# VH-VL binders against q0atu2: the designs that were tried, part 314

Target 1, 119 residues: q0atu2
Amino acid sequence: MLDKKARIRTSREYRNVFEKGKRLSGRFLIIYYVENALDNNRFGFITNKKIGMAVIRNRIKRQLRAIVREYQGQVKNKHDIVLVARAGIGKSSFEGMEKDYIAIMKKAGLFARNANKID
Key: E = the ipSAE of ESMFold2; O = the ipSAE of OpenDDE; V2 = 0.75 times the mean of E and O plus 0.25 times the DockQ between their complexes.

## First folded at step 15 (VH-VL)

Design uh9 (framework fv_recibokibart; also named ui14; at its last look DockQ between E and O 0.82; V2 from the best seeds 0.76)
Fold by OpenDDE, look of step 16:
Structure uh9 (fold): chain C 119 residues (1-119), chain A 121 residues (1-121), chain B 108 residues (1-108)
Amino acid sequence: as target 1 above (119 residues)
Amino acid sequence: QVQLVQSGAEVKKPGASVKVSCKASGYTFTSYYMHWAKQAPGQGLEWIGEINPKSGGDNYNQKFQGRVTMTRDTSISTAYMELSRLRSDDTAVYYCARDKFYWEDLYFDYWGQGTLVTVSS
Amino acid sequence: QIVLTQSPGTLSLSPGERATLSCRASESVESEYLHWYQQKPGQAPRLWIYGASSRATGIPDRFSGSGSGTDFTLTISRLEPEDFATYYCQQYGDTPLTFGQGTKLEIK
């Protein structure tokens, strides 16, 4: 589970990322990202009803949080990043989601080069 | 009424740069992403990239990466696409197009009239 | 990238006939992210069908879109003279965004 300080929690924080940030559309995720003035990264997650029932949406959020947690140490510092789940993500495996996340984060140039980087 | 009005036709030599403008009206310019597309003569459409007019945040097709620069002037609701190191195969009509929503219904609901860019020696 | 292949390249029909245009994706695309545009010579593309099956504002009901996965179809039940144009499918399911090569619907 992500630390509370690593979470985007308020509507204002989300709005700031959407309005001031950049975006990249992947197969299962759209990421919005912007630099913040903090010493840590923050992540937000958005799922809509089109994805499925609440149980499905919660599962997806749990999976995305797990993915983000796994790679958070490799993400460039001082960023707010919002992950928007796209249609079809519910049909994807965890590995598929992870692959998409890695790909889109690489395209965004958000991964820092370190010994733990997974290609 | 929503309108996207682009700048006029351009004739350039190889190696030169071209900057096409797209002036938006009839809606809040900063509330929608602006996209650019290329259409070579008698050919289909290629996506060049997108820009967030509010922040200036951009995302380009890798095919054009390193040669394209998208900018905007919010004071006049105008988006710009600059293509550098022009070559003959850059000859095409270039369109700006509005993306309706941030993450829902992602399609181009309004298009500029297009700008012909001719690259010839 | 997702490649969209349209067929046929050219479709020659007469007014009053039924037209069926195909768009095949190299990989699965969610219906929400498959769109169709109409383009006439010397004009910009115009949104025609969005989300695979929803008609844009002002589009006649003789136009319909269907399909899912990798196969999508645009159908014109009874062609009108103004319907002859080039139609492009487009996907927003992955970056980079891509278009089909188009189907030119011409009068026979």
Scores: ipSAE 0.691, ipTM 0.907, lowest interface PAE 0.9, mean pLDDT 93
Fold by ESMFold2, look of step 16:
Structure uh9 (fold): chain C 119 residues (1-119), chain A 121 residues (1-121), chain B 108 residues (1-108)
Amino acid sequence: as target 1 above (119 residues)
Amino acid sequence: QVQLVQSGAEVKKPGASVKVSCKASGYTFTSYYMHWAKQAPGQGLEWIGEINPKSGGDNYNQKFQGRVTMTRDTSISTAYMELSRLRSDDTAVYYCARDKFYWEDLYFDYWGQGTLVTVSS
Amino acid sequence: QIVLTQSPGTLSLSPGERATLSCRASESVESEYLHWYQQKPGQAPRLWIYGASSRATGIPDRFSGSGSGTDFTLTISRLEPEDFATYYCQQYGDTPLTFGQGTKLEIK
């Protein structure tokens, strides 16, 4: 899981990302992202009821947190990033979510240069 | 009633730039993303990119990266797309279209009428 | 990027006939992210079907959409004169967003 300071927590913090940032759509995820004024990255996670029941949505959220934790050292610093699980994500595997995350973060330019391969 | 009204047709020489406008009315301009698409004569549609009109944050199709700039003026509810270093295959009708800010039901529900840009020697 | 291939390129039919328009994706697209637009000459595209199967507001019930995975279909059960136009499928399943090349439905 992510440390407390690496979490987007309040409705106001989420709204700031949506309103001041930009977005990219992937197969299973949409990311909204914006530069922040902190010394660190922060991550937020949204699942909606169309994905499935609460047990399924919570499992997906845990999987996404694990993926973010695995790659967090490669993310350009000083960004607030909200991962939104799309309705089709319930049909995806963990590996499918991971590949989609890598692809969309590359497209957003959020991985640092000279990082390891992110495939 | 939602309307997107675009600027008039333009004729440009190769190497020039063009800036197309899209004026929104009938809704809160800063609550929807604005997209731009290209349609060459007799051809299909190609997505150029999108802009968050509240922040100015943008993302472009890689094919147009480096030649396209999207901007907006919220005081007059108007989005702009500028395409530089024009070449003859940029001759097309350019459309603005909107979709929702949030992740549900993302599709282009309203389109501008289109702006013909002709690039000729 | 996801390539959408529509077939046929041109479909010549008479009013009253059934039309079937195909859209094939190079990679799987969730049906919720597959949309159809109608365009008549000299006009902007108009949202027609969204989420593969849902009609946009005011679209007649003779239009239906279906499909999943890589294969999607737009069907017009009984053609009316106003239905002759070009139809584009579009995916919102991955960035960049892409359109099919269109199927021109023309009067025989």
Scores: ipSAE 0.779, ipTM 0.907, lowest interface PAE 1.0, mean pLDDT 92
ESMFold2, look of step 15: ipSAE 0.738; ipTM 0.899
ESMFold2 (binder alone), look of step 15: mean pLDDT 93; pTM 0.946
OpenDDE, look of step 15: ipSAE 0.652; ipTM 0.903
ESMFold2 (binder alone), look of step 16: mean pLDDT 93; pTM 0.948

Design vf1 (framework fv_recibokibart; at its last look DockQ between E and O 0.84; V2 from the best seeds 0.84)
Fold by OpenDDE, look of step 15:
Structure vf1 (fold): chain C 119 residues (1-119), chain A 121 residues (1-121), chain B 108 residues (1-108)
Amino acid sequence: as target 1 above (119 residues)
Amino acid sequence: QVQLVQSGAEVKKPGASVKVSCKASGYEFTDYYMHWAKQAPGQGLEWIGEINPDWGDDNYNQKFQGRVTMTRDTSISTAYMELSRLRSDDTAVYYCARAKYYWSLDAFDIWGQGTLVTVSS
Amino acid sequence: QIVLTQSPGTLSLSPGERATLSCRASQSVSSKYLYWYQQKPGQAPRLWIYDASSRATGIPDRFSGSGSGTDFTLTISRLEPEDFATYYCQQYESSPYTFGQGTKLEIK
């Protein structure tokens, strides 16, 4: 799992991202992102019943955490980022999800200029 | 109908632990943060903490930090609050309450009926 | 933490009168994150006002919330017998999400 300091943990923190953040939509993910006043990035996740049964949701949760962990060191600092899983994500492959994440993060300009693990 | 049903009254000795349950029904359990509040006899309300039922992330009032543990079982839409190292001033009615947390933030719009915890020698 | 101070502690009035309850915050609170609850003896609190000035579902028009910054008010234009209870304000601006100490509205 992500370090506690790297997670959006409180309901108020989620509210802040949705209220003040920018929104971008990918094929399988929607991201909301906003600059924070910290020295680190924090990630939040929204999964709802529309993406599938409990088994599917749990798989998606694990996969999203894995993707975020893999690329978190390449994301520009001082951001709160919430990933919202879209309904079609339950039928996607891990590679498809990863590709979508990279694409949407690039579009948002959230990757550092010296990022090495991105397509 | 939407409701939160809490476990029954508890009587504990000082130093013991108590675990209160809060079962949700009538709505998607993981779409709302679960909050807990304390109300001592004849006193006001005090916020204890919150938990994200979907991901398990919790946030506690520093006053209770180190003694409170919030958990959940999504399979039965139930949240739990455990308070350890009980003392006499922990005697109170404890409430669970839900609050929406994404896209819009709602207040504590649904409350449990409360659970009386009595700590006495 | 943000401290909410309610006044008065007890308000004694008769049915038909106007009631004004105050909630003062130790620091600025957005109207979006100021709530009021009603509680009667032996019952759980019930959401009454949200976003400082919006009535919750089923709340009569005689109740109104107002205010901004550090000063918020709950007003009951004409008291009904069922309105006598304790009212709490709460802030959701920042954790911990504190409550005021409450105002007990009792019948004179």
Scores: ipSAE 0.899, ipTM 0.952, lowest interface PAE 0.5, mean pLDDT 95
Fold by ESMFold2, look of step 15:
Structure vf1 (fold): chain C 119 residues (1-119), chain A 121 residues (1-121), chain B 108 residues (1-108)
Amino acid sequence: as target 1 above (119 residues)
Amino acid sequence: QVQLVQSGAEVKKPGASVKVSCKASGYEFTDYYMHWAKQAPGQGLEWIGEINPDWGDDNYNQKFQGRVTMTRDTSISTAYMELSRLRSDDTAVYYCARAKYYWSLDAFDIWGQGTLVTVSS
Amino acid sequence: QIVLTQSPGTLSLSPGERATLSCRASQSVSSKYLYWYQQKPGQAPRLWIYDASSRATGIPDRFSGSGSGTDFTLTISRLEPEDFATYYCQQYESSPYTFGQGTKLEIK
């Protein structure tokens, strides 16, 4: 599971990422990211109601958590990263979201020295 | 039309728990953190904590850590604050207030009407 | 945590006078995360000033906020009877998002 230490927990922390961070858009996701003063990464999520009805939203949330958890060890430390689910994500497969995440994280330069090892 | 409506006044004994509700209407509930604040009679405001209504991530003032639990039910756009092991200095009005956590960042622009909790033996 | 100290605790003035309310932080607060609220007896607080100096919607231009770092002020250029209330500053710089203890602005 994605531990509480690896989560953006406060509204102020979210605001900091949007205020100070860089933005990159993919097919299904947008990421906002900024260096933090910690020794670890923190992840946040925005999955508003535009994604779809409850069953779809719950599936997307479960899949996003799983993807982030799976690749967390490959992410360069000291970053706060917010994933914004785009409206079309509800029609995406798990594989499609995963590929989009990998691509956007590589483009941002956020994957560490062994980023392709589990691809 | 945007409003937060809180549950009614409560009278409790020391050692009990209280759960206050805050029902949101007129806006997208999951776009705003819900915050809670305490105001003892004749005193100032004290921030208790916050909860992300979509993902459930919470964050509490250390002073209340271990005694407060914030939850929500997105299906009815309602946030809850439960305070346990009540003592006499928990007698206060408790407010909920919303804050957008992305884009337009007007802080606590909408407040609930307050819920009086009285703790007496 | 960041402690906000408001002064004076009580300010007694007459309508038509100028009021200056001080909020001092124990450590630096970004102006973007310093807010002011007005509260009247029996009512919830109301957002009054955000970003240290920006008036919330519908707030009269006789209210102005200023300051940066650790020193912030709320000024009312010409007091009206409806302005007598308690004013709180709040920092949203870091959790816990503390309030000052309030300045009660009362009629002399």
Scores: ipSAE 0.793, ipTM 0.897, lowest interface PAE 0.8, mean pLDDT 90
ESMFold2 (binder alone), look of step 15: mean pLDDT 93; pTM 0.948

Design vf2 (framework fv_recibokibart; at its last fold request DockQ between E and O 0.90; V2 from the best seeds 0.90)
Fold by OpenDDE, fold request of step 16:
Structure vf2 (fold): chain C 119 residues (1-119), chain A 121 residues (1-121), chain B 108 residues (1-108)
Amino acid sequence: as target 1 above (119 residues)
Amino acid sequence: QVQLVQSGAEVKKPGASVKVSCKASGYEFTDYYMHWAKQAPGQGLEWIGEINPDWGDDNYNQKFQGRVTMTRDTSISTAYMELSRLRSDDTAVYYCARAKYYWSFDAFDIWGQGTLVTVSS
Amino acid sequence: QIVLTQSPGTLSLSPGERATLSCRASQSVSSKYLYWYQQKPGQAPRLWIYEASSRATGIPDRFSGSGSGTDFTLTISRLEPEDFATYYCQQYESSPYTFGQGTKLEIK
């Protein structure tokens, strides 16, 4: 579970990321990211009905949180990042999702230069 | 077709708690933040707080912090606003209203019909 | 924290007249985060203007919103009987998403 301070919590915060952030698409995830004025990163999640039924959505939500938490310490500071789950994510494995996350975050240049566990 | 239907009027004693419900229909409940507003008799609107129905993240006006709790039940597309330690100045009509938080932003484009909460000894 | 002050508190006009409602913010608000609502007695508020100058669905073109920075205006070019109500501005710039105290537009 992500700490409250590490989560995008308000509608206005989400809006800021979507309005000002950069967008990158992976196979299962779309990432919107923008610099913030804080000393920590914040993560948001969009898991709408397109990804599947409630059971699927709940699984995806748990898996996304786990992935983000696992690599949280390796992400460059001062970013708000929103993960949007794509429609096909419901059929993905955890490993596939993780691989996609790593790939898209690398592409975005959001991992620290000395980050480990991302190769 | 899209609507928010709130629970009925409440009469409470000072010190009690009230829990107002807001049931959404005609749209995907988790695609919008649910907001709550207070309107005292003959007064203006006051924002109470918001909740992300998908993740449960909430954000409250500091004026109500410590007394208000917002929750939701996604299985029935219903949001709840509970106000505790009621006092006379809590007497008001309480509204729920939705706000899109991704792709598009229309602020409070749909409102509930309001719930009158009367606090009297 | 952002205080919205509306003026006047009450505006008494007749049908056919022009109405100008002001909303002043204590600090700068981006136009995309300024909203107006109409409310009639016994009814819930209704979104009227979004992003300072865009009419919500079904809102007549006699209504117009304008402004930037700290000063915003709602204008009704020619008042119709159904336009007499209370209008509230609201900012979505930052939490808490405050409302103005409202302007009551009443029949003279």
Scores: ipSAE 0.933, ipTM 0.963, lowest interface PAE 0.4, mean pLDDT 96
Fold by ESMFold2, fold request of step 16:
Structure vf2 (fold): chain C 119 residues (1-119), chain A 121 residues (1-121), chain B 108 residues (1-108)
Amino acid sequence: as target 1 above (119 residues)
Amino acid sequence: QVQLVQSGAEVKKPGASVKVSCKASGYEFTDYYMHWAKQAPGQGLEWIGEINPDWGDDNYNQKFQGRVTMTRDTSISTAYMELSRLRSDDTAVYYCARAKYYWSFDAFDIWGQGTLVTVSS
Amino acid sequence: QIVLTQSPGTLSLSPGERATLSCRASQSVSSKYLYWYQQKPGQAPRLWIYEASSRATGIPDRFSGSGSGTDFTLTISRLEPEDFATYYCQQYESSPYTFGQGTKLEIK
C-alpha cells in the first residue's frame, strides 16, 4: 500500500510527467519520470484494458504496488514516476516484472548509490 | 456511442446527504479521470474535484473539502459524488465530465446531462 | 488558485456581426491548458475550443481562439442564430481547474 503522499493524485500531475518527463522502456514496463518540487517521490500507474480482463488487471495492479513498495526506500527523492504496463505484462511472472522494474529504474539512475545490491 | 448518464433529480433537506451517479458507456472507463462541476441557478460553472477511475485517487477543490467524497465502481463503469451536510446554497445542477490523463490531453470532451439537487426545508 | 475573468459579462449582438469574448487569467496559463465551452439553457456544456486555439470536432470555422499567457480571446467572425449561448473559458494548468464566470452572448 502506498500512502496518499507517495501517489500521483491529479490528472494534471500525470500530464506533467508525460509532457516533461524522461521515458525508458523495459520488456513489461515503461517508466516516465521527472523531478518534482516536493521532498518525496510520487508514483502513478497506467494499467489500461489492453493488459487483460479484470482478474489479470487486478493481479498486475497488486504486483506493481508490491514491487514499488518494496523498492521505494531505494529511490532517489523528489521524483514523480509513472509506470505504464505494456500489453504483454499479463503473461509475466512476478519475478520477471520485478527484474524488469529494477533494470529500468537502475538505467534511469533513480536508485541511490547502494542500488548495486539489487539484481 | 460515448456518453455519461447521470442519476435523476433529488430534493433534500438541510443537513442531509446526496449521492449522484454518473454511468459511462461507449469507452474504456479507466482511461479517463472523472470530474464533477457545480452550477448554481443563474451562475457559472465551479469545479468540485476529480477521481482516478482505475486507482481511486481523488483530489478536491478546497472549497468542498470535508463535505465531498468521490468514488467509483469500475465493474459497472460508474462514478459517484456524495455531498454531505447539505445547505441551501448547495442547490445546483451537478455535472460529471471526463478528461483523458495520458497519451492524449483533451479537456472535458464529454459531459453528463446534469443532476438537479434542490436543498429546501 | 487561478482566477479567470471573462468580459463582457453579457454581449448583445445581431446575427452577421463579429463577436469578441475575452478571458483573462490571474496568472500565466499555458495555451495547452486553456479551453472554451459553449452552453445553452437547459443543456450541459460542450467542448468548443481546446488548447486555446484548436476547434473541437464539428465546430464551425467561424469560431477561432487566440491568446497566450494571461489573455485569451474567442472570436466568432459572423454570428449565426445558433451561436447565441453562454461561453466559458477553463484553465487546466493547476488544480482547482477553474472556469471563468461566463459571457452570455444574446441576440439584440
Scores: ipSAE 0.862, ipTM 0.928, lowest interface PAE 0.6, mean pLDDT 92
ESMFold2, look of step 15: ipSAE 0.849; ipTM 0.923
ESMFold2 (binder alone), look of step 15: mean pLDDT 92; pTM 0.943
OpenDDE, look of step 15: ipSAE 0.917; ipTM 0.958
ESMFold2, fold request of step 16: ipSAE 0.837, 0.861; ipTM 0.911, 0.927
ESMFold2 (binder alone), fold request of step 16: mean pLDDT 90, 92, 92; pTM 0.922, 0.942, 0.942
OpenDDE, fold request of step 16: ipSAE 0.932, 0.931; ipTM 0.963, 0.962

Design vf3 (framework fv_recibokibart; at its last look DockQ between E and O 0.93; V2 from the best seeds 0.87)
Fold by OpenDDE, look of step 15:
Structure vf3 (fold): chain C 119 residues (1-119), chain A 121 residues (1-121), chain B 108 residues (1-108)
Amino acid sequence: as target 1 above (119 residues)
Amino acid sequence: QVQLVQSGAEVKKPGASVKVSCKASGYEFTDYYMHWAKQAPGQGLEWIGEINPDWGDDNYNQKFQGRVTMTRDTSISTAYMELSRLRSDDTAVYYCARAKYYWSFSAFDIWGQGTLVTVSS
Amino acid sequence: QIVLTQSPGTLSLSPGERATLSCRASQSVSSKYLYWYQQKPGQAPRLWIYDASSRATGIPDRFSGSGSGTDFTLTISRLEPEDFATYYCQQYESSPYTFGQGTKLEIK
């Protein structure tokens, strides 16, 4: 799992991201992102019943955490980022999901200029 | 109908632990944070903490830090609050309440009926 | 933490009268994160006003919420017998999500 300080944990923190953040949509993910006043990034996750049964949701949760952890060090600092799983994500492969994450994060300009694991 | 149903009254000795349950029905359990509040006899409301039922992330009032543990079982849409090292001033009615954390207001719009916890020697 | 102070502690009025309840915050609170609850003896609190001025579902229009910054008010234009209860304000601006100490509205 992500380190506790790297997670959006409170309901109020989620509210802040949704109210003040920018929104971008990918094929399988929607991201909301906003600058924070910290020295680190925090990640939040939204999954709902629309993406599938509990078994599917649990798989998607694990996969999203894995993807975020993998690229965590390459994301520009001082951001709160919430990932919202879209309905079609349940039928996607891990590679497809990862590709979508990379694409949407690039579009948002959230990767550091010196990132070397993007492609 | 949307409702939260809590477990029954508890009587405990000082130093013991109590675990109160809150079962949700009529809505998607993971779409709302579950909050807990304390109300001592004849007193006001005090916020204890919150938990994200989907991911399990919790946040506690510092006053209860180290003694409170919030958990959930998504398979039965039930949230739990455990309070340890009980003392007499823990005697109170404890409430669970839901709050939306995205795309809606975050007020406590649904409350459980409350659980009386009595701590006495 | 943000401290909410309600006044008065007890308000004694008769049916038909106007009631004004105050909630003052120790620091600024966005209107989106100021809530009011009603509680009667032996019952759980009930959401009454959200976003400082929006009535919850089923709440009569004789109730109104107003205010911004650090000063918020709950007003009952003409009291009905069922309105006598304790009212709490709450802030959701920052954790911990504190409550006011409450105003008890009782029959004179």
Scores: ipSAE 0.903, ipTM 0.953, lowest interface PAE 0.5, mean pLDDT 95
Fold by ESMFold2, look of step 15:
Structure vf3 (fold): chain C 119 residues (1-119), chain A 121 residues (1-121), chain B 108 residues (1-108)
Amino acid sequence: as target 1 above (119 residues)
Amino acid sequence: QVQLVQSGAEVKKPGASVKVSCKASGYEFTDYYMHWAKQAPGQGLEWIGEINPDWGDDNYNQKFQGRVTMTRDTSISTAYMELSRLRSDDTAVYYCARAKYYWSFSAFDIWGQGTLVTVSS
Amino acid sequence: QIVLTQSPGTLSLSPGERATLSCRASQSVSSKYLYWYQQKPGQAPRLWIYDASSRATGIPDRFSGSGSGTDFTLTISRLEPEDFATYYCQQYESSPYTFGQGTKLEIK
């Protein structure tokens, strides 16, 4: 899972991303992202009740953490990034979520050029 | 009805620990960070820390770092603050309060009723 | 950390008078991250003003907040008996989310 240093920990940090960040929507995910003043990236997650009941929501949380962990080394530094799960994400496969993540991160200019060669 | 209901008053000896609970009702617990504040008798408010109710990430005022632990149980919509190695200047009323942290305006708009913790020898 | 200094510490006024409460920050605070709370003895604080100047739900028009940067003010245009309480400012600009020491508004 992501180290504490790579996590958005405070409510104020979440607010900053939503207030000053750019937004990009994919099929299953929305990302909000903003440059930070650190040497590293931080990730946050919004997985509200609109996703589904507890068992579905917990599965989505686990899968999102795994996807972010897998690609975090390919993300350009100095960004705070919040992933918002869209209401329909409970119908997605892991592979569908992963492809959606890669696509929107590339569109945001946050991934290295070769991020999708691994998959 | 949106409310935060805290556990009852506690009397403790120096060196002990106390765990205060804060039960939320009438709203989606995971949409709001839970914050905690201290108010010593006749004194002002002091922020202690916050916890993300969904993901569990916490953040503490450095003054309390090492003595405070914040946790929650989402199945019963309850947040907890534990303060260890109690001393006489920990005697205070402890409050919980909520704040929205995404796509709506934020503020500490709902507060618990407070929990008096008395530390005496 | 950002220190909020409220003045005066105690303000003694009569009903019908105008009250002006000051909150000065040690560092700049965005207006959207400056809040005011009212607290009466034996009660929890209540959100009064958010975003420096926006009244919380149900707060009367006689209360107004203003200011930016390091200087913020809560004004009560015409005091009512229920307005006598302690008022705290709070910043949410950066952790720790500090409060001012309070201004006690008392009847004299």
Scores: ipSAE 0.791, ipTM 0.902, lowest interface PAE 0.9, mean pLDDT 91
ESMFold2 (binder alone), look of step 15: mean pLDDT 93; pTM 0.949

